# Ledger of designs, part 5: VHH binders against NADH dehydrogenase [ubiquinone] 1 alpha subcomplex subunit 10, mitochondrial (ND-42)

Target 1, 347 residues: NADH dehydrogenase [ubiquinone] 1 alpha subcomplex subunit 10, mitochondrial (ND-42), of Drosophila melanogaster (Fruit fly) (p91929)
Amino acid sequence: TKKYSVFNAIFDKTSKRFDENSKVICVEGPIAAGKSKFAKELAEELDMEYYPAVDLDLIYINSYGYDMRKLDPQLPPSCRSYDVRNFCLDPSHDLAAQFQIRMYMLRYSQYIDALQHVLSTGQGVVLERSPYSDFVFMEAMFRQGYLSRGARSVYNELRQNTIGELLKPHLVIYLDLPVDAVKKQIKARNVDYEVQSKVFSDAYLSDLEQLYKQQYLKDISTHAELLIYDWTAGGETEVVVEDIERIDFNQFEADIHNKKMLDWRFPLEAEWCEARIKYCHEKPDLMNYFNVPRFDVPELVRSADDGKVWRDVWFNAPGMKYRPGYNADMGDEGLLTKTKIGINQGI

## First folded at step 13 (VHH; from z6 with Y52T M107L)

Design q5
Fold by ESMFold2, look of step 16:
Structure q5 (fold): chain B 347 residues (1-347), chain A 125 residues (1-125)
Amino acid sequence: as target 1 above (347 residues)
Amino acid sequence: EVQLVESGGGLVQPGGSLRLSCAASGFTVSSNYMSWVRQAPGKGLEWIGRITSGGSTWYNPSLKSLVTISRDNSKNTLYLQMNSLRAEDTATYYCARDYTVEFPHDLGWTYFDSWGQGTTVTVSS
């Protein structure tokens, strides 16, 4: 009966405590806010798995450690690498649109890995940003003229077709830092391409702050718990831990009119099982939702000739010809059988 | 030489069904990703869907309820089944060899290296 279920939950204190730490926490805020230090410390204090901010090393460094960006001289301009360094130094480049879409895809991919971890192990996760807030950067880039109307349309279509497949976080923590303080912290970090960059203007940083506060935080707070901290002078992670420990994540579980934690309300064991299967075994399918071609945005279309050159160069690079472990040119031994990577397959 | 030949187009009444065929030569359909694309008069190209080498099918979300993609490996032929057709489905329909690369290598870059000549479907009462 429902009464026995309620009493069992109360008296299963050991399992309840484990379940209370099975949470998805996203740390948000402007560049140079100290998110990395805070998120790592938070994960350590809560005994959670830490997921650092994504970058394009995740796609450019292959499993043998070879940097695929070295291929650029052999590639057509449309196929060359473009990462955050390139964006900071040349934000008006045609490849900026692809770069921002790749950032969304990487955050989406990492978030699936985090969901898989929670559902497989019960250990909670702390991520630096998420796919849910990624649009803030796309919109800010669009407002500054770094993305075309067409590129924005493609991004929004991709997001609309993909974001609904994920489970929203339990908690979002926003580290609030005014634009002037952000600019000072960027200079203090002294990363060469950031300090040289024209991207981190008052206008761009203000657009990010406005989009975060007036769109993202407003929307996500109806689904997740939200904690906001003035981080201008930094803060104490232990204070945030205490605040988190006081949150009742089940406060609105019985309220059919409240959307808090709605994605995590699984009344049937079969629904938990389906979620576990989805994020543990169906990631390739989830990522394939991004593969809906558009033909009307030139900077996001690759000619057949350029595509052929890219494939010939990319899949003949060091370590890329065969599956990992089967590449004799990288020193692999005992190769009884080997087959080239399939035309459409990733590694 | 790679060749793709579409067939099965024609005039169909609203609510009707058609099956389009794409006969391939010079390569093996079941070893490749294959796509259907359409172009309505005066409009741009619209991707319909693909079948992977493993046989999985993927569709444009706006067309998913209308279409089914299949293949017959013994005939090296790709099919597009269309149901409940409406006037807005009037278009030239093409098949293409699809070089979409799955994550993480090439994100959002799709190209088609070979196209058929197309077959025209007209939905009119």
Scores: ipSAE 0.656, ipTM 0.863, lowest interface PAE 1.5, mean pLDDT 87
Fold by OpenDDE, look of step 16:
Structure q5 (fold): chain B 347 residues (1-347), chain A 125 residues (1-125)
Amino acid sequence: as target 1 above (347 residues)
Amino acid sequence: EVQLVESGGGLVQPGGSLRLSCAASGFTVSSNYMSWVRQAPGKGLEWIGRITSGGSTWYNPSLKSLVTISRDNSKNTLYLQMNSLRAEDTATYYCARDYTVEFPHDLGWTYFDSWGQGTTVTVSS
């Protein structure tokens, strides 16, 4: 495998950084399929950057390591933390909708970072799941009654407003396990909130499988290459690597009617540059596409009173008064020499 | 005391233009996020767009009407310019002080703490 170096080649042609390993690979599969282990190994074998599965720790743990969930007793119920553990324990909670939307946003954010990395360095990336498959969870939750029709509507609107801004993956790898095997694996890994959870019913897990296979994989395969493996007994990463190496990702360049790799067909260098600029410098703008308030879904609306309390508590927490690196009380130094001083007031 | 007063509403012909104003008191418009929201008869509230304290504007992608949000700092006033109005744009229009937590501090959580009384726009031939 070719080793990649970090290129600061802002002045070089973006396309010059790309080679056969400059790919976006997404590892998909049911819960407890072993995606983490496989994705990490795959990244290592291919000398690609590894992006682990997102979770709400990315929101609740600040840059100083303070867990904001500690503030829950001081917050109104509508403003309290709700993560995957909470979902497993109480899936019918009103905050489940917010939780799923946040998961999509986090996956979206991570994917932008991954695109930035590929376009800036030429090094490929391996991600655990993607924003493209996130709807599988939303739909499964909806089918089980954990999301309202309104919440589903909001999610779909957000997806419609955002997903088209990304470049679809080159390759999706699906680790396939039957429902019984998934249940067995969940039990085996013995995570307390998962083992006792009513969420991982046959119905829910079957819905996930059906949605993955009949909707997501079907749709994504129109653009991305797709590899599916029976992963019931595990597998060998080396076998997958060999299969990847056999794929010709450029075979569709001459066919304007084929959608395979369509997002990555840049006839002009300027277009490559534009893509790089987009994901390197416009991430905040892309994330702002999520900031479309809805009023018709009560569980997604925060009252002014609750919002005020939340803001007061949240931005007065340790390390939250100022932007990261500007909190003297947390041991940050050199504040006077830093060029950008920002106050976190939850505008 | 925080107050918002909308004005500029009225009857307008299809294809016409209208500029709404929102005069604020008790706080500085340029130091806050401000949003426009409308409610059509028999419909729910619909977010139109916002202007940030930095002066950036964002709009609801679902809107078909042409809108522009601006402000005059000297007058502490927010504006909504609407062009090519249609019957479906008939609504009461509200301005509100907007609290949005932007990425990466949070994932776009927004609440509104102050609203005007609204100004009604009727688009009819």
Scores: ipSAE 0.702, ipTM 0.871, lowest interface PAE 0.8, mean pLDDT 91

## First folded at step 14 (VHH; from z6 with S56K M107L)

Design r5
Fold by OpenDDE, look of step 15:
Structure r5 (fold): chain B 347 residues (1-347), chain A 125 residues (1-125)
Amino acid sequence: as target 1 above (347 residues)
Amino acid sequence: EVQLVESGGGLVQPGGSLRLSCAASGFTVSSNYMSWVRQAPGKGLEWIGRIYSGGKTWYNPSLKSLVTISRDNSKNTLYLQMNSLRAEDTATYYCARDYTVEFPHDLGWTYFDSWGQGTTVTVSS
């Protein structure tokens, strides 16, 4: 991808790439609502880029396909993997806090990529969930006693420090299912760690619903368009597309006091350029906002001893010694001709 | 042997400025991430900021005081410049060698393997 510079902006105007379909759409809803199927279909119908829901595989599966979770027996307990399966099976585990924070980070990262895509190509995007709704899960976990107050504090601090750097979605689509329907769907899809999980209690699922409807959707609707559908029996994507087509996303441009679409009101091309540069080239900096160590939450602190062991094991794993493309042991070629020898920070 | 020695602490009036130093031995400061951390009386540790091996700095967004982290490679020394000090900035200040795994390799894991003994800053009229 050609580096987009301020100089290039003179010739490549971001605004010229934008059309009616240059939108950020987030699909939201409870667990097992059918978001994946719907979001994918919606993206296809609208000719938008689809971004699937994030998971910890994005962390634990490296670029060579090696599953880092295989290293768990070599790692201290504080450094072992903890993903959605672990959460479903043992939600009270000390690593649950880290898990949720990581989920937020991944959603945040993905959203930046989505913004980059829209700004660079003009093609709209459809995402499964967003960093904006991630707090719903954190709060639900907290309410059920799976997160400490300290962990919640850390999460909130991270959110506060990061969420304002993003452009809010144009449209949020909420697939609504009652708790009973959600339970039914969980059983129907028959994922072993979900079906057996004590996490998906009426209390937890109700909390999710409440937090989505009473906090997230209320808040986000002040900035984004909102469509809500009863999805208990499923729905037709075509109907949703028709509804989307009826929305006038530009109707608020003349009202400076209306917050809807405010993040996307760029009167100057230079502002478009700045946004594009931000998300195309400054992602590492944006992600650095998560690198704020906290010492007051024990379950989020890694000891030096454990850290050393982790580093040794993690960065000596297959494909981890060097940056992707520079690992000869994994079959990477042309290492001597490559201009940058990427060494992973761990060694 | 890795050693960090902080200096420059003392009594300062509100609104004053102070520069702390951290002399490192046994390793090269410019080749490592370095952080400043403080602990106020009766409170927990608070991360102030870090300087990356590349020289970039990053600070705690919650900091109310104006701080600048720098280093002198020739002296293998880390610095913390603090301006407009307030009573709330009273603390023991520590320098530490910082190990942070950055995105995309991992999601922001940090540990500190070496600490100084700290230098105490008291802001009082």
Scores: ipSAE 0.801, ipTM 0.912, lowest interface PAE 0.7, mean pLDDT 92
Fold by ESMFold2, look of step 14:
Structure r5 (fold): chain B 347 residues (1-347), chain A 125 residues (1-125)
Amino acid sequence: as target 1 above (347 residues)
Amino acid sequence: EVQLVESGGGLVQPGGSLRLSCAASGFTVSSNYMSWVRQAPGKGLEWIGRIYSGGKTWYNPSLKSLVTISRDNSKNTLYLQMNSLRAEDTATYYCARDYTVEFPHDLGWTYFDSWGQGTTVTVSS
């Protein structure tokens, strides 16, 4: 409700908005665990903002509702769309590596938006997964042979260059299901490409479980509080809320060696303000950490010829010629009163 | 039509500094993204950094403290300033017209549609 101009951001004390619920909560678990229902219910119970799982619709559906996947017949194979349906049905495809990198970038982008929300408003957030756990999927894909050693190297370099710029979550909640229960839930969910999937084998699902439990949860628990629940038959969100209410998020104050909440320890108001500015106004800079090209992994290189075709096709699609709000062919009005700055730049 | 000509390479001692130039013709440097890329003998290409059309610069994290990219719009010329040079910086240095797709249009695609012939820098005692 408040106006958050540049002036207000500079002089508005970030710390005055914070209360016990000004937290970042990440909901984790295997595929089909019921994370969406639980995370949404949790956010409602805690009066927090809910951030659903990312998917590639975030880049393929433009602001006018046009599905950019329709462009595929006009595009070179290297530039064509590849989303979770494609991965489930054809995981050994050349585009699988870029798909997983795109998923990390989308989770990273969403997490910046979530940090911006907490730091601007004081309202906590509940996210379905996070950039911190994304590597679990990359490693599982690598173990199954869906990613090359080179692609894994690119992903790890990108993660190393980016993940340190974020603030780790306060709380991670893991919804635990064994592999056989996950497979049962996949069938019950009855999404055609998931049911028919080549990916959701015992081996892949077991790799995900191992990577979550033996790497991600082990590592993140030194920084965030961790709650783990048997979700085989589902559970009651209110029970989890009660457990959250019992957590002492300030336990680090009694133990000098405790690393919990390290990212959220700001001794000065100016440091809170710097964090707010970073996530409110410097997102383009944060996303630029991904723009370090590698030349040595063929499936992650786009030729200049392919890139030119992509540019010509993409930026002439419905709604893509000008910035959102400036596309008369899509029905936008008031164009004579808008600046030339609304022209979309394809380069 | 489009031409890029690098110059300013040569022999330099370890710890030295060098400025490379890239003279562009057939297009306007300030209206484009421009990159520097290098190739050490027997090695693959390594991206150094970019200057965006708006003038902002961005660097390979491994090289960030060692290099500075700038341009002179009146001369249509791109520059690479290199400091504290090491033997491992021995390479052929290329400038290139850069097309980088920013999030969210596509996720991290970069390609280079025009390259110079390169200028060789040798860092040796």
Scores: ipSAE 0.660, ipTM 0.863, lowest interface PAE 1.5, mean pLDDT 87

## First folded at step 17 (VHH)

Design p1 (from z6 with F103Y)
Fold by OpenDDE, last read:
Structure p1 (fold): chain B 347 residues (1-347), chain A 125 residues (1-125)
Amino acid sequence: as target 1 above (347 residues)
Amino acid sequence: EVQLVESGGGLVQPGGSLRLSCAASGFTVSSNYMSWVRQAPGKGLEWIGRIYSGGSTWYNPSLKSLVTISRDNSKNTLYLQMNSLRAEDTATYYCARDYTVEYPHDMGWTYFDSWGQGTTVTVSS
């Protein structure tokens, strides 16, 4: 009964919370383009929630701050960590496929959270990259020989099964830099594993650019508004804000043949509510699309033996024995009063 | 000792239905993830779906087959109900104990530590 009442309250207010700033904005561009700084500033200027770029820390750092990558010496090679640093240093490694799939998953998850936020609060969101553009990286990796056809197939299947569950962004902002400028910026920021990386070749960076411009941006522009800026010398966020303010996002509401903003055309309040429920309460189901094992791609398959070792090591690590908040060894308190003690070791 | 034994396979006509069973011993089905996997002749393994320890199910979105996974806790048995069978559903069907590392811990990586011997389903007119 209490759940129902809360539900009713949520149903009555979703559309009323939406205003002109209730938008999903994705900032896109090549590596080292300054997306993070820009996206953050944009969010601040527009009073929107900022979602930073995802990374594998979201997987490897547990809720207690323990870095699970420390366990690598105890793990079989197939189960060891592989993050962006590893990719930069050894892109041909078998775990590169897993890495890219994980990145997609994380972007997908983050995007759901962003949708939830917009639908629940009415506050707009600014994301650094999106699950929609993630394939650019996968394809570039594939073109450079870092991913097998099999791995690509798995990725594409996952994308196909998941991407349609989302609401496309209202606006995509692309910060454009030529390849030479990108290289210069990579050198300038002087991240050790990036500077030493063979990944950031002219070929790879050109592929990224081509895939972004010729596939992603073209495709997404059929639904989202698109702003492209030459960001070689940087830019002013205020200028972008002014441009955004000139956009009429509602101009397509009466045109059933135009796909722009189609995902956000909810004629009925019930449809708004449904969308809200989906992203607020059904995220676990949405994430289940990643729980589809494949057997035909060796580099994505772990043996049962390795899995057993991994499980043993992983769930015996600090803070991993029990659900977050239930690990006394990590300083969690009030365990006796907590009614739902969850053991992590069951799966 | 952990053991899984599939049964219920056989010859069925297109459009027909079949219910497969997987009897488990040495562990509790309801306390584990359980999956059905099939292998068509000359093809690789294909994951069909799983039932979670909580009782919810998830199916391979790429499959067009109409299937339902269920379990009887009292019998410690897993089931696969298949309806509207087609020739392409011809395969050996396996049940397996499923270990899946789900978000946020991982990308849904799964390994299977126990398999049945399989039961063969042939869909033919």
Scores: ipSAE 0.890, ipTM 0.958, lowest interface PAE 0.5, mean pLDDT 93
Fold by ESMFold2, fold request of step 21:
Structure p1 (fold): chain B 347 residues (1-347), chain A 125 residues (1-125)
Amino acid sequence: as target 1 above (347 residues)
Amino acid sequence: EVQLVESGGGLVQPGGSLRLSCAASGFTVSSNYMSWVRQAPGKGLEWIGRIYSGGSTWYNPSLKSLVTISRDNSKNTLYLQMNSLRAEDTATYYCARDYTVEYPHDMGWTYFDSWGQGTTVTVSS
């Protein structure tokens, strides 16, 4: 996406680019509900930008295509890779806590990119899940014993420090699928680590459903419009589009006691400009909220010895010695200056 | 050899102010990230904040209104300014050399490869 500078933000008013489709839409639902197909179709129909579900490839596949998971034999066990495949097959592993925190962090990062897109271009976005619903997975994992009380505490602290920096969505669409249908769809998808997994038990899937419906959807519906559909047999995206067209997103605009769309009520142009600057230019600062260390949860603490090994291995991997675009060993050319990454540098 | 020596602790009344110092040797403070960490009696470590090599700072959200981190590069010394001190701020305060992975890299963890001996602050009437 194209980003505005602080100087351009003053002279290029955001409000002139907003229209009825400048909305943030989040698609929610259980695993295997068909969220990806629906969200992509919805984005196409509404002429919005589609943001697929995050995964740890965003961390482990570097900008040159090298898979950082290949480094595992050189790394201490505490520093090794752990993604959704590992979770499905070995959910009680010490790295499960860091995995879930990384999932929240990636959803938070993607959501900032989506806000930047809306505020800089006026084009709406459709996201497959969001940071606002991410806690559903943390709580379900905790109930099943996959996370310690300490790990849950760290997650909740990180969420408390970060979630308030975002603008809540305009619309949440929940694709409702009962547990038995979810289990059938997991088998039908036939992804080997999902089919072999013991994670997707009745207890786990029921906990996810309860947390979604009785906590997440209940809370977010006071801030966003909410559409819920029985998706057991799938549905027609065009019907959902028609329902969206009937929503009056401004119906509570004048009601100071109603929280719907509150995050998007910008009575002053300066407030629009400040939001644009925040999400277009201040992402590194917004991400720094994740760098508040805790010392009391062993599976989330990396020893100095392990950290030094990780630093040396990671930042000497193919494509990792210099910033993207400056790695001659990966074929980059025309390099004027370069600085090795992995050195602690501010800003 | 890397060495960090904290000083400036002592007894202070509630509502008072105190500035702690951390003298560094064996490395350059302004070329590194530096942190302050504290430990109240009978409790675990609590991270206070960080100064980056470029001079910007980042604080634990629970403490950010109460503290200021600065440095004097000519003295290779890190400082922690604390104001409006309360009894709950009684702790041993440590400085540490900080390695933190930042955006856009894989982030979310920090390690500290060198620590000082600590300096004790007691806030009581």
Scores: ipSAE 0.697, ipTM 0.881, lowest interface PAE 1.3, mean pLDDT 87
Fold by ESMFold2, last read:
Structure p1 (fold): chain B 347 residues (1-347), chain A 125 residues (1-125)
Amino acid sequence: as target 1 above (347 residues)
Amino acid sequence: EVQLVESGGGLVQPGGSLRLSCAASGFTVSSNYMSWVRQAPGKGLEWIGRIYSGGSTWYNPSLKSLVTISRDNSKNTLYLQMNSLRAEDTATYYCARDYTVEYPHDMGWTYFDSWGQGTTVTVSS
């Protein structure tokens, strides 16, 4: 009895201290809501690691700083770059489907990195959006006619194969703005392709709001704590911090039907170790779920001829011929041997 | 000069098993990624899985527990083992030489530069 009591007290204290900082927080909201400023401030106040919104620079800027978009004139149309600027100005383009799948993939990849950080260090994380909410954008694009039914099917299959591998967030914070305020903030932000965008219509922004509130927030609130703030005039990060400090993230312990924090209930240390191994060492396997080819959506298929051109152009670009650190044309030194990349080789 | 020849198809009862072969010439199977792909009558192509140069495998999640890909390097031959066959597995089965873009690059792109002519499997009582 005395050994049991001391043991529980020790683990209870560790759990409470770990729970207070070792959290995954996702900041959600419409475009131009002020998510970046708020999420960064929140991370600083909570002493957490900040993960900014993903973008295609994560794919197109290589490890030496070369912008792979410069290759477009050498590439077949199916292989050319397409990022948020292209989407805003030409959303009905064949490459829009690839763009949205890449956005999901990047959010999924970043989320794995965030899980690795929490499980390895105990430091919490604040992410600007997440893979769990990404479908809101796919569905809004589909409703506006930017994605084919086939492309939507591919996206949903990819999500079905991947999302269950992650751990849901502990807390979601939604910064709420009505559509009129969002449009005002887009103009105030004054990014030329956003201001000129064909995408940010009342219909699109209303679809995003409806999908967030009626689908995503309702679903995620059964698993994560949810805070919603009217952010029309902005707000004070300190008030949100105070609200977070009042949350009992362990309330589920008294109710067998409560699904809150279900993904984070590890009764055995071995289960913590398994999760740590998964996100620290198995990321290539987790990413392999994206390499299930579909053949029935032409805009998502790359012909062998186009693929061969892409392979030759991409892996002969500055810094892409050899592994990072082995490219003498980029100034790397002390090289004894080199292996070209971009050829299929063992896994 | 690259040639791929599938064999081993035929009529199989539901619940049965079958092993397909793909004999390769003009290149070394163990130096390449190789895939199996199938096409059911009236349907599009469905990717089954891949064997990597190093011998590891990756499968379509919808088929993962039903199939096993292997190879015999001394015979330069790829195999597909299928178990617990169902009527839905009736298809023409192709092997293909596979190029796949790997993480951390712009993954999600695979193309097949060589195909066999296929072998037909019919699962019917």
Scores: ipSAE 0.698, ipTM 0.880, lowest interface PAE 1.4, mean pLDDT 87
Fold by ESMFold2, look of step 18:
Structure p1 (fold): chain B 347 residues (1-347), chain A 125 residues (1-125)
Amino acid sequence: as target 1 above (347 residues)
Amino acid sequence: EVQLVESGGGLVQPGGSLRLSCAASGFTVSSNYMSWVRQAPGKGLEWIGRIYSGGSTWYNPSLKSLVTISRDNSKNTLYLQMNSLRAEDTATYYCARDYTVEYPHDMGWTYFDSWGQGTTVTVSS
């Protein structure tokens, strides 16, 4: 895509790129509902960009392909890796709280990238889930005793400080499966840590369904269009495409009391340009809303001694000593200008 | 050896203003991230804000309108300006050398490797 700057924002109308397909679509549903297949097909049919479900590889696989999880033997327990496999097999672990917060941060980060794409190119996006629905997993984990009251408090404070900075989706599509069908699909997927897991109990899956339907879908439908499909036996993506094509996303644009699409009602070109600048150039500032430390939840606090060990191990791992492109151990050239990179080292 | 010494605390009236100082030795304030943290009587620690090595600042959203962090490089000194003080701002105030893990690394971690002994601010009534 085109190089973009604040000067280009003044002269390059954002609204000029928008058409009827310049939409943010979020695909929701229980685990193993077939969201990936459906979301990919939908994105292809609508000529939109597909954003797959996030995972912690986004944190643990560095720019050179090195897996930072290999550092665990060198790290204090509080600093070790913990991903979805760990959660499925050991959900009561102290690191489960940070895992869930990291999942929210990753969904938030991906959503910023999706907004940047729509606002800079005009091409719509289809995401597997979003930061707006992430809380259903936190609440389900809390109900099952996997998160403390303190951890829940930290999560809710982080969400309160962050979620308002995003633009809500235009459309949410919920793929509905009953709990027994979800459990059948988990077995059919045959992912060993999912099949072995105690996490996917009737209670947990029912809590997710209730939280989705009674809280998330109820709330988001006042802002986004909502389509719900029985997906027990799967479905036809083309039918969903036809339903989307019948939606008038501008139906309530003139009604100041209706919240549908409210985040996307920018009457002035300057407001569109401001949004584009925010999501194209200010992502580090948006991510900084997560950097409000709390001290009162032990499983979410890293001691100074542990932090020093982490810093020394992490920033001496393969590809981590210098900025990307400046690591001779990974084959990079032009090393005369390099400096060490680490915590609090700025450009 | 890294040392931090806070000063400028004392008794102040509601609605008043106060500037706290943090004299640093053993390292350069302008080459580091620095934070202010407070602890009200009987309460836990509360993070106030951070100044980055480049000079930009970031604040706890609940306090952003009430505080300003600055520094004087020639004196190697960090400052906290507090305005419109309220009774709930009564606390011991600490400065700390700040290590914050930022995107894209293992996000969301902050730790402090050095703290001052604190300076006490009491807002009347």
Scores: ipSAE 0.671, ipTM 0.874, lowest interface PAE 1.5, mean pLDDT 88

